# Designs tried in a protein design chat: miniprotein binders against b1l550. Part 40

Target 1, 279 residues: b1l550
Amino acid sequence: MRLPEELLERARDIHSEAPSHRIKLDRVGSFGLKVPVEFKGFLLLAEADVWVSLPEGRRGVDLSRQVEAIYELSNPPKDPFSLCREAAISLLEKLNYADSSGVSIRFDAPLQDGESLKYYGVEISSIASDEIINKIRVEILGMTACPCTAELIRAYKSSEIAATHTQRSLGILEVSTKAEHPDPDKLASIIERAMSSPLRTYTKRPDEGGLVIRSLSNARLAEDVVREMIHLFLEEFGHLPEDTHILAAVRSMESVHMHDIYAERSFSLDEIRKEISSH

## First folded at step 21 (miniprotein)

Design ln2
Fold by ESMFold2, fold request of step 22:
Structure ln2 (fold): chain B 279 residues (1-279), chain A 82 residues (1-82)
Amino acid sequence: as target 1 above (279 residues)
Amino acid sequence: DPVKEAFKYFMEAYRLIQEAWRLLRKGDVEEAAEEYEEALEKLEEALEIAKEAGNERLIRMIKKMIEYVKEWIEELEKKLKG
């Protein structure tokens, strides 16, 4: 049933009223939207969140305008980065009483793995206010080999045999910048290169042996992985604005324990350069 | 209407900036500089309209983007002169 348009003249605009309690809200939005995107030749179904700030004098947000802002831009499917950034701007235009808006888009990114594919997690966002801040978080699994156990085994067995426990480790890079979003494949590559070895979708026996031997030859603590991620990030993205903020982290699912190990470092580009140059 | 018109020019400028980012990834410095210059023209139009409308947040947003674009134009012009 479609209601008569004449009712708009008679009905109160509830959303534009003042609330009973004049408290501003930081994020009011629609979460869990499904949006199609095109990423590096793949058509993917991504999940998106959209939101705006709500000033203390306004009772509600016109939620249909929020949804309109992203869906108008999502058909036909396009790259998720421009969709994210442009939708954030469109939210401020459509809901211009807000002092900020935000859009998040998340998907599993396909990545070539020999003749097959693997994947890594991507979440991008854009927050628009006086500036537009673009954020990307990339998560990918790799393999780490413990150097402490390797050294103990070397000392116990005076032999050529190198052995230690290995485990899956989740590497995380998160970047916030006023420049364009960094390429997620490059971020994923940085994380994998910092690990002892990448994970594969499948391997044949000789290749599996080689992968394990490589990991043992590159034994690294979780702390070492984080430091290496930072080093590699600076090589690739040191050109970003000085106030670009980075989080580098590893959560290691240590195979000999019932619990995980976690290491992280947050920094701005200006901060880390000064820290490194002091040594 | 005026606020929506200013956002229209701002979005046009932002799309040109995104194209400039793409061109710089390819090493097309001269073309990227041209896109930034066109973006600046759109931003100046957006700023004029935003000032007439008295929208202070939009004015600040446009001014910050103008500063960003001018910095890039200067950097790319130096690169082109060698």
Scores: ipSAE 0.654, ipTM 0.893, lowest interface PAE 1.6, mean pLDDT 89
Fold by OpenDDE base, fold request of step 22:
Structure ln2 (fold): chain B 279 residues (1-279), chain A 82 residues (1-82)
Amino acid sequence: as target 1 above (279 residues)
Amino acid sequence: DPVKEAFKYFMEAYRLIQEAWRLLRKGDVEEAAEEYEEALEKLEEALEIAKEAGNERLIRMIKKMIEYVKEWIEELEKKLKG
C-alpha cells in the first residue's frame, strides 16, 4: 500500500530537522546490502556497506538515496573496484550535506587450483572526502610448519628432515592508497608465498607428500611469515605512492595450542624503506 | 544545479582516470597519459563550475584530484623519457 501523496506533503521531513544534540557523526548508512559484481569472469553476489558523514545540525541521513546510489551503478553488474570508487563519489553528489562518504564491498574471490577452485577473502573500500582513498584487504589461508619444534626433534633424532607440527595460518594484507586498488590476486600470491606452503583443495598422493615435505623444509614462525610478506610486497608494489599504508599480518591456528599466534606490522612505504635502509 | 554539473564533470574525469589505470596495466603508457590529460581538462572544468557554485568542499576535492593527476602525468613522462 502506497500512502497518498497528499499525506506525504503534510509530513515533516524528520531527517532535515535539528537533532536534540548537535553532534557530528562519522558514519551513517546501510550495512549488509547485497550487490552483484563481475570478477575474473565470475558473477558474484557481494556484500556491501554504504555510508556518509552526518553534520551536527541534521537529524538523519536520507538512506534511500544511499541505496539508490550503489544499485544504479551495479546494474548491469561491473567490477567491484570501479563500483566501489564511483559509488563513493555518487554518495557525495546525492547527499551534498555530507563531508565524507564510504563504500565497502566484500566477497570471496575464486582462485584456480588445478582442476578445482580455492578462494581468498576480499574487502574493497573507497572513502571520499577532500580526497579519495582506496583500500583493499585480502585474506588467504596457508600452511605453516614450526621451526622451533623441528629444531628440538632434530637435536633429539638427528634426522635431515625433522618432524614438526603444522597448522593453517591466515595471512592478511591491507593496503590503503590514493592510487588504484592493488591487484588482489597478486596480494593473495604474496601471502601464499610467505607461508611454508599453500593449501590445496585436492591432492594426489605424491603431491600431498611433496606439499608436506616442502612445508617442513620451509618452516617459518608467524614472525617470519609477516616479514616475508612485507619483503615480497615491496618487490611487487614498491611503485605505489610513498604515503601508501600497509598492514601485514598473520594469524596462526597453532595445532599444539588452543589459542592462535598473531603477528602484525603496520607501516607506510616511506617508513619501511627508511627502516630497511638503516640496516 | 551547478553542484550537480560539477560532479558530472568530476565523475567523467574519474572514469578517464580509471581508464588510464586499465591502460597502464596493459602497458599502454602513451594512451594512459592521454587519458590523464583529458581527465585533467574535465577536472579543470569541474573546478570552474564548483567555484561559481561556491561549494568549498567540492573545490577542495577537485583541487586534490588535479594535484594527483598532475603527479601521475609527471611520473609517466619520466618513464617515457627514460
Scores: ipSAE 0.824, ipTM 0.943, lowest interface PAE 0.5, mean pLDDT 93
Fold by OpenDDE base, fold request of step 22:
Structure ln2 (fold): chain B 279 residues (1-279), chain A 82 residues (1-82)
Amino acid sequence: as target 1 above (279 residues)
Amino acid sequence: DPVKEAFKYFMEAYRLIQEAWRLLRKGDVEEAAEEYEEALEKLEEALEIAKEAGNERLIRMIKKMIEYVKEWIEELEKKLKG
């Protein structure tokens, strides 16, 4: 039942009233929206968050306008990058009292693995204010083998390829830039190449054996993985603006412990270049 | 509404920037430069409208984007001359 228009005209605009406490809020929005996006030929239902800042003198945000902003742009479905960026801008237009806006879109990205598919997690974000900042986070699972245990086993029993504990590890690259969102497939590739081996959705017996042997032959600490990720990132994306910020991290689900091993480095391109040049 | 109009031009400019990025990924550097130049023109129009509207935030945003586009054009020009 729709309320009569007459009642709506009599109702106070609660959102525009003064709040009980004059405090600015950084983010007010709708989280967990589902929006269709087109990515690499796939039509995906992504999860989206949309938000704006709220000035100290306004009680609430017109949340319906936020939702409208992203859905208007998502029909017909388009790439999530342009959707994210344009929606952030649209939010500022529609909600003129806000000094900042943001959009985040999350989904599992398909990745070809022979005749099968694997996937990586991706979160695409854009924040608009005095500047537009584009952020992308890529997470993909790989495999690591421990070099320390391998060395112990070698000491115990001489072998060219020593047995060691292996585990799944989650690699993470997060990039924030004024430029275009970096290619998530390239980021995922960097992460996989930084680990002992990639994971495979489907393995035949020879392939499975090869995968494990590769891991054992390329044993890496979590620290090694992060450093390798950074190295590979600089090779591929060193052309990004100097103020581009990067987080490289790995979470290793160590098979000999109940807990995970974690390593990370946060840096700007300018900072890391100076660091490398100093050695 | 001058603010809405300014945003219209800004959005158009930003779409041109996105097109330039697409072209760059394909290796079409010259065409990308053209898109950036067109974007710059749109941004300049947006800026004038925003100034008339007196919207300081929007003015700052547009100015910053103009700065970025100019930097990107310069980078492309270096690639084309080198």
Scores: ipSAE 0.814, ipTM 0.940, lowest interface PAE 0.6, mean pLDDT 93
Fold by OpenDDE base, fold request of step 22:
Structure ln2 (fold): chain B 279 residues (1-279), chain A 82 residues (1-82)
Amino acid sequence: as target 1 above (279 residues)
Amino acid sequence: DPVKEAFKYFMEAYRLIQEAWRLLRKGDVEEAAEEYEEALEKLEEALEIAKEAGNERLIRMIKKMIEYVKEWIEELEKKLKG
């Protein structure tokens, strides 16, 4: 049912009215939208959030315009990076009263693993204000083996490869930059290479054995993983702007405890370079 | 609407920047530089329109983007000469 146009002309615009309290809001938007994106030859249905700031003198945001902004750009489906960036700009254009806008797009990214697929989690974001900041968060699971327990067992029974506890560990890289979003596949690769071993979707018996042996021979603390992630990141992405901000983290689901072990480091490229050069 | 017009030019410029990024990933450095230069021209047009409109926020945003594009061009030029 559609209301007659004549009635709409008589209705007051509630959104443009003065609020009861003149307070600016940082984010007002629609969360949990589904948008199609094209990524690495896959057509994916991604989850998206869109928002803008609201000035103190305006009661509400035109939410329909926000939704229109992202869907106009998503038809036909395109890469999530340009969609995110362009949608952020479009939001500011369509909602001229806003000082800032933001878009986030989340999906599971496919990653080839032999004849099968594995995946990593990705969240792509763009915020537009006086500047445009692009943010990407990548999360991927790997395997870690504990070097401490290995050393204890080695001391008890001399062995070239000592038994130890192993667990799944979630590696996280978050990057915020004024430049292009970093390649998420490269970020995922950095995380996997920082672990004792990657995970596999399928394993044959010899492959499974090899995977475990690799982990045991490359035992790493959660702290080791984070440091290795940072090291590998600097090698691959050292060309990014100096004010680029990075979060490197790992959450290890330790198999001998009911709780997780967590380690992180937050830094800018300029800060970490100064730290390393001082040694 | 001059504000909308300025945004149009800004969006066009930003798409050119994105194209430059794509070209850089392919190793097409010279072509990328051309896209950045064209983007810069569009941004300058956007800036003029935004100034006429008196939109201070938009002016700031465009100016910052101009600064970034200039920096990126300089970086590419260093790579091409080295």
Scores: ipSAE 0.809, ipTM 0.938, lowest interface PAE 0.6, mean pLDDT 93
Fold by ESMFold2, fold request of step 22:
Structure ln2 (fold): chain B 279 residues (1-279), chain A 82 residues (1-82)
Amino acid sequence: as target 1 above (279 residues)
Amino acid sequence: DPVKEAFKYFMEAYRLIQEAWRLLRKGDVEEAAEEYEEALEKLEEALEIAKEAGNERLIRMIKKMIEYVKEWIEELEKKLKG
């Protein structure tokens, strides 16, 4: 049932009233929206969150305008990065009482894996206030081989055993910048190259053997992976603004333990360059 | 509505900036600089309207974007002079 449109002229505008408790809110939004996007030739179903700040003098946010802001830009499906950034701007226009807005879009990104595909996690966001800050988080699994156990086994008398424990490790790169969102495939590549070896959707036995041998030859602690991720990131993205903020992290699902190992480092480009040049 | 009109110019400028990013990925430095220059013109229009409206937060937002665009125009012009 649709109510008469003329009621809008007579009804009290509840959202524009002052609240009984004058407390500002940081994020008021619509979360879990389904939006189609086109990413590198693939049509994907992404999930999006949209929000704005709410000043202490305004009782409610016009939630339909929030949804309108992103859906006007999302049909037909298009590039998720421009969608994210432009929707954040549109939110401030449509809800001009807000001091800030935000949009997050998350999807599994396909990545070529030989003749097949694999996927990695992507979450992008744009926060618009005095500035527009673009953030991307990429998560991808790789394989790590423990160098400590490898060294003990190498030293073991019957040296014919070439082994160590290997495990899946989740690599994370998160970048916040006033510039364009970094290409998620490049971030995923940095993470994979920092690992002992990549994971594959499937392998034939000779390829599987080669992958394992490479991982044993490239044994790395979680700490080593994080350091290598930072090194590779600086090579690829060192041109970003100096105040760009990065989080590099690894969560390793250690095969010999009941618990995970975690290592991380956050930094700005300016900060890390000064640190490296001092050593 | 002057606030809405200012946002229209701001969005037009932002789309030009995104096009400049695309052109830079292709190595088209001169074309990217032209897009930034057009974006600056749109931002100056947005700023004028925002000042007339007295919207201080929108003014700050537009000024920050102008600063960003001007830095890139200078950088790209230096690159072109080689």
Scores: ipSAE 0.674, ipTM 0.902, lowest interface PAE 1.5, mean pLDDT 90

Design ln2
Fold by ESMFold2, fold request of step 22:
Formats: C-alpha cells, sequence, structure tokens
Structure ln2 (fold): chain B 279 residues (1-279), chain A 82 residues (1-82)
C-alpha cells in the first residue's frame, strides 16, 4: 500500500529537527548494500557501505537519499573504483549538511592461475571532505618457508635433507592516497612475489613438487616478507604523492605452532625514503 | 539551488580528472593534459558559484582540487616539452 502524497506537507520532518543531545556523529550510514560492478570483464556482486557525518544540530540522516546516491550510479554496472569515488561526492551533494562522506566497496577479484582462476580480497573506499582520499586494501594468500629450520636441517645433514616447515601466509597491502586507487592486481603481485611461492588453485603431483622446491629456495621470515613487500611497492608506486600512506603486513599461519606470527609496518612515502637514505 | 549547481560542475571536473588518469595509463600525455585543463575550467566555475552561495566547506574542497589539477597540468607540460 502506498500512502497519500499529501501527508508529506502535514508531517514533521523528524530528520531536520535538533536532537535532544547535541553531539555530532562521525559515521551514519547504510551498510551491507549489494551493488553490481564490472571488473576486468567480470560482472561481480560487490558489498558496499555508504555513510556521512552528522552535525550536532541535526537529528537524523535522510537514509533513502544515501542509498539513492550509490544505486543511481550503479546502473549500468561499471568499474568499482569510479563508482566508489563518484558515490562519495554524490553523498555530499545529496546530504549537504554533512561535512564528510564515505563509501566502501568489497569484492573478490579474479586472478589468472595457469588455465584456471584464483581470487584475492579487495576493499576500496573513498572519503570525501575538504579532500577526497582514496584507499585500497588487498589481501592474498601465499606460501612461506622458514629459513631458520631450513638452516638447522642443512647443518645437521648438509644437502642430504632439504626441508623446513611451510605454511599459508596472508599478505596485506593497504594504500591511502589523494591520487587514483592503485591497481589491485599490481598490489596482489607485489604480495605474492614477496612470499616464498604463490598458492595454486590445483596442481598435478610433479607441479606440486616443483612449487615446494621453489618455496625452499626462497625461504623467508615473516619480517623479511614485509620488508620485501615495501621494497617492491616502492619500485612500482614510488611515484605516488609523498603523503601517500601504506600499511604492509603478513599474518603467517605457522604450521608448527598453535598460533600465528604477525609483522606489520605503516609509513608514508616521504617517511620511508628518509629512513632508507640514512643507511 | 546554487550549492547543487556547484556540485554539478565539481562532478563534471572530477570525471574529467578520472579520464585524465585513464589516458595517462595509456601514455596519452597530451590528451591527459587537455582533460586536466578542461577540469580546471569546470572547477573555476564551481568555485565562483560556491563563493556566491557562501558555502565555506565547498569552497575549501574546490580550492584543494584546483591545487591538485594545477600541479598536474604543470607536471604534464614539462613532460611534453622534454
Amino acid sequence: as target 1 above (279 residues)
Amino acid sequence: DPVKEAFKYFMEAYRLIQEAWRLLRKGDVEEAAEEYEEALEKLEEALEIAKEAGNERLIRMIKKMIEYVKEWIEELEKKLKG
């Protein structure tokens, strides 16, 4: 049942009233929206969050206008990056009492893996206020091989036994910049190359053996994976604005322990370059 | 509604900036510079409207985007000469 339109002129506009407690809110929004996106020729169903700030003098947010802001831009489906950035601007326009807006879009990105596909996690966001800040977080699994155990086994039996423990490790790169969102495939590639070897969707037994041998030849501590990620990131993205902020991290699910190992470094481009040039 | 009109020009400029990013990925430096220059014109129109409306936050937002675009125009013009 649709209610009569004439009621709109009689009813109070609850959202525009002052609240009982004049406290501003940082994020008021609609979370868990489903939006179609087109990424590398794939039509994906992504999950989106949209929000705005709410000033201390306004009781509520016009929630239907929030949802309208992103859905108007999602037809026809388009790349998630343009959708994210433009929706953040549209939110400020449609809800002009806000001093900031934000949009996050999450999806699993396909990545070629021989004749098959594998997937990695992507979350992009755009925060609009006086500036527009674009963030991307990429998470992908790889394999690490422990160099400490490898060295002990080598010393015990020299080249007779080439062994160490291996495990899945989750690599993370998060980038915040005023420029265009970095290409998630390039970020995923950086993470994988920093690991001892990539993971495959499937392998035949000879290929599996080769993968394990490759990982042993590239044995790395979690700490060294993070350092390598930073080194590779600087080679690929050192051209970004100097105030670009990065988080590089690894969570390693160590096969010989009941717990995970974690290593992390956050930095801006200007900060890390000064650090490196002092050595 | 002047605030909505200013946002219209701002969004048009931002879409031109996104096109400039796309052109730079292809190595089309001259075309990207042209897109940034057109974006600057749209931003200057948006700024005038925002000033007449007295919307201080929108003025700051547009001014910061103008700074960004001017830096890129200068950068790309150097590349074209070199």
Scores: ipSAE 0.690, ipTM 0.906, lowest interface PAE 1.5, mean pLDDT 90

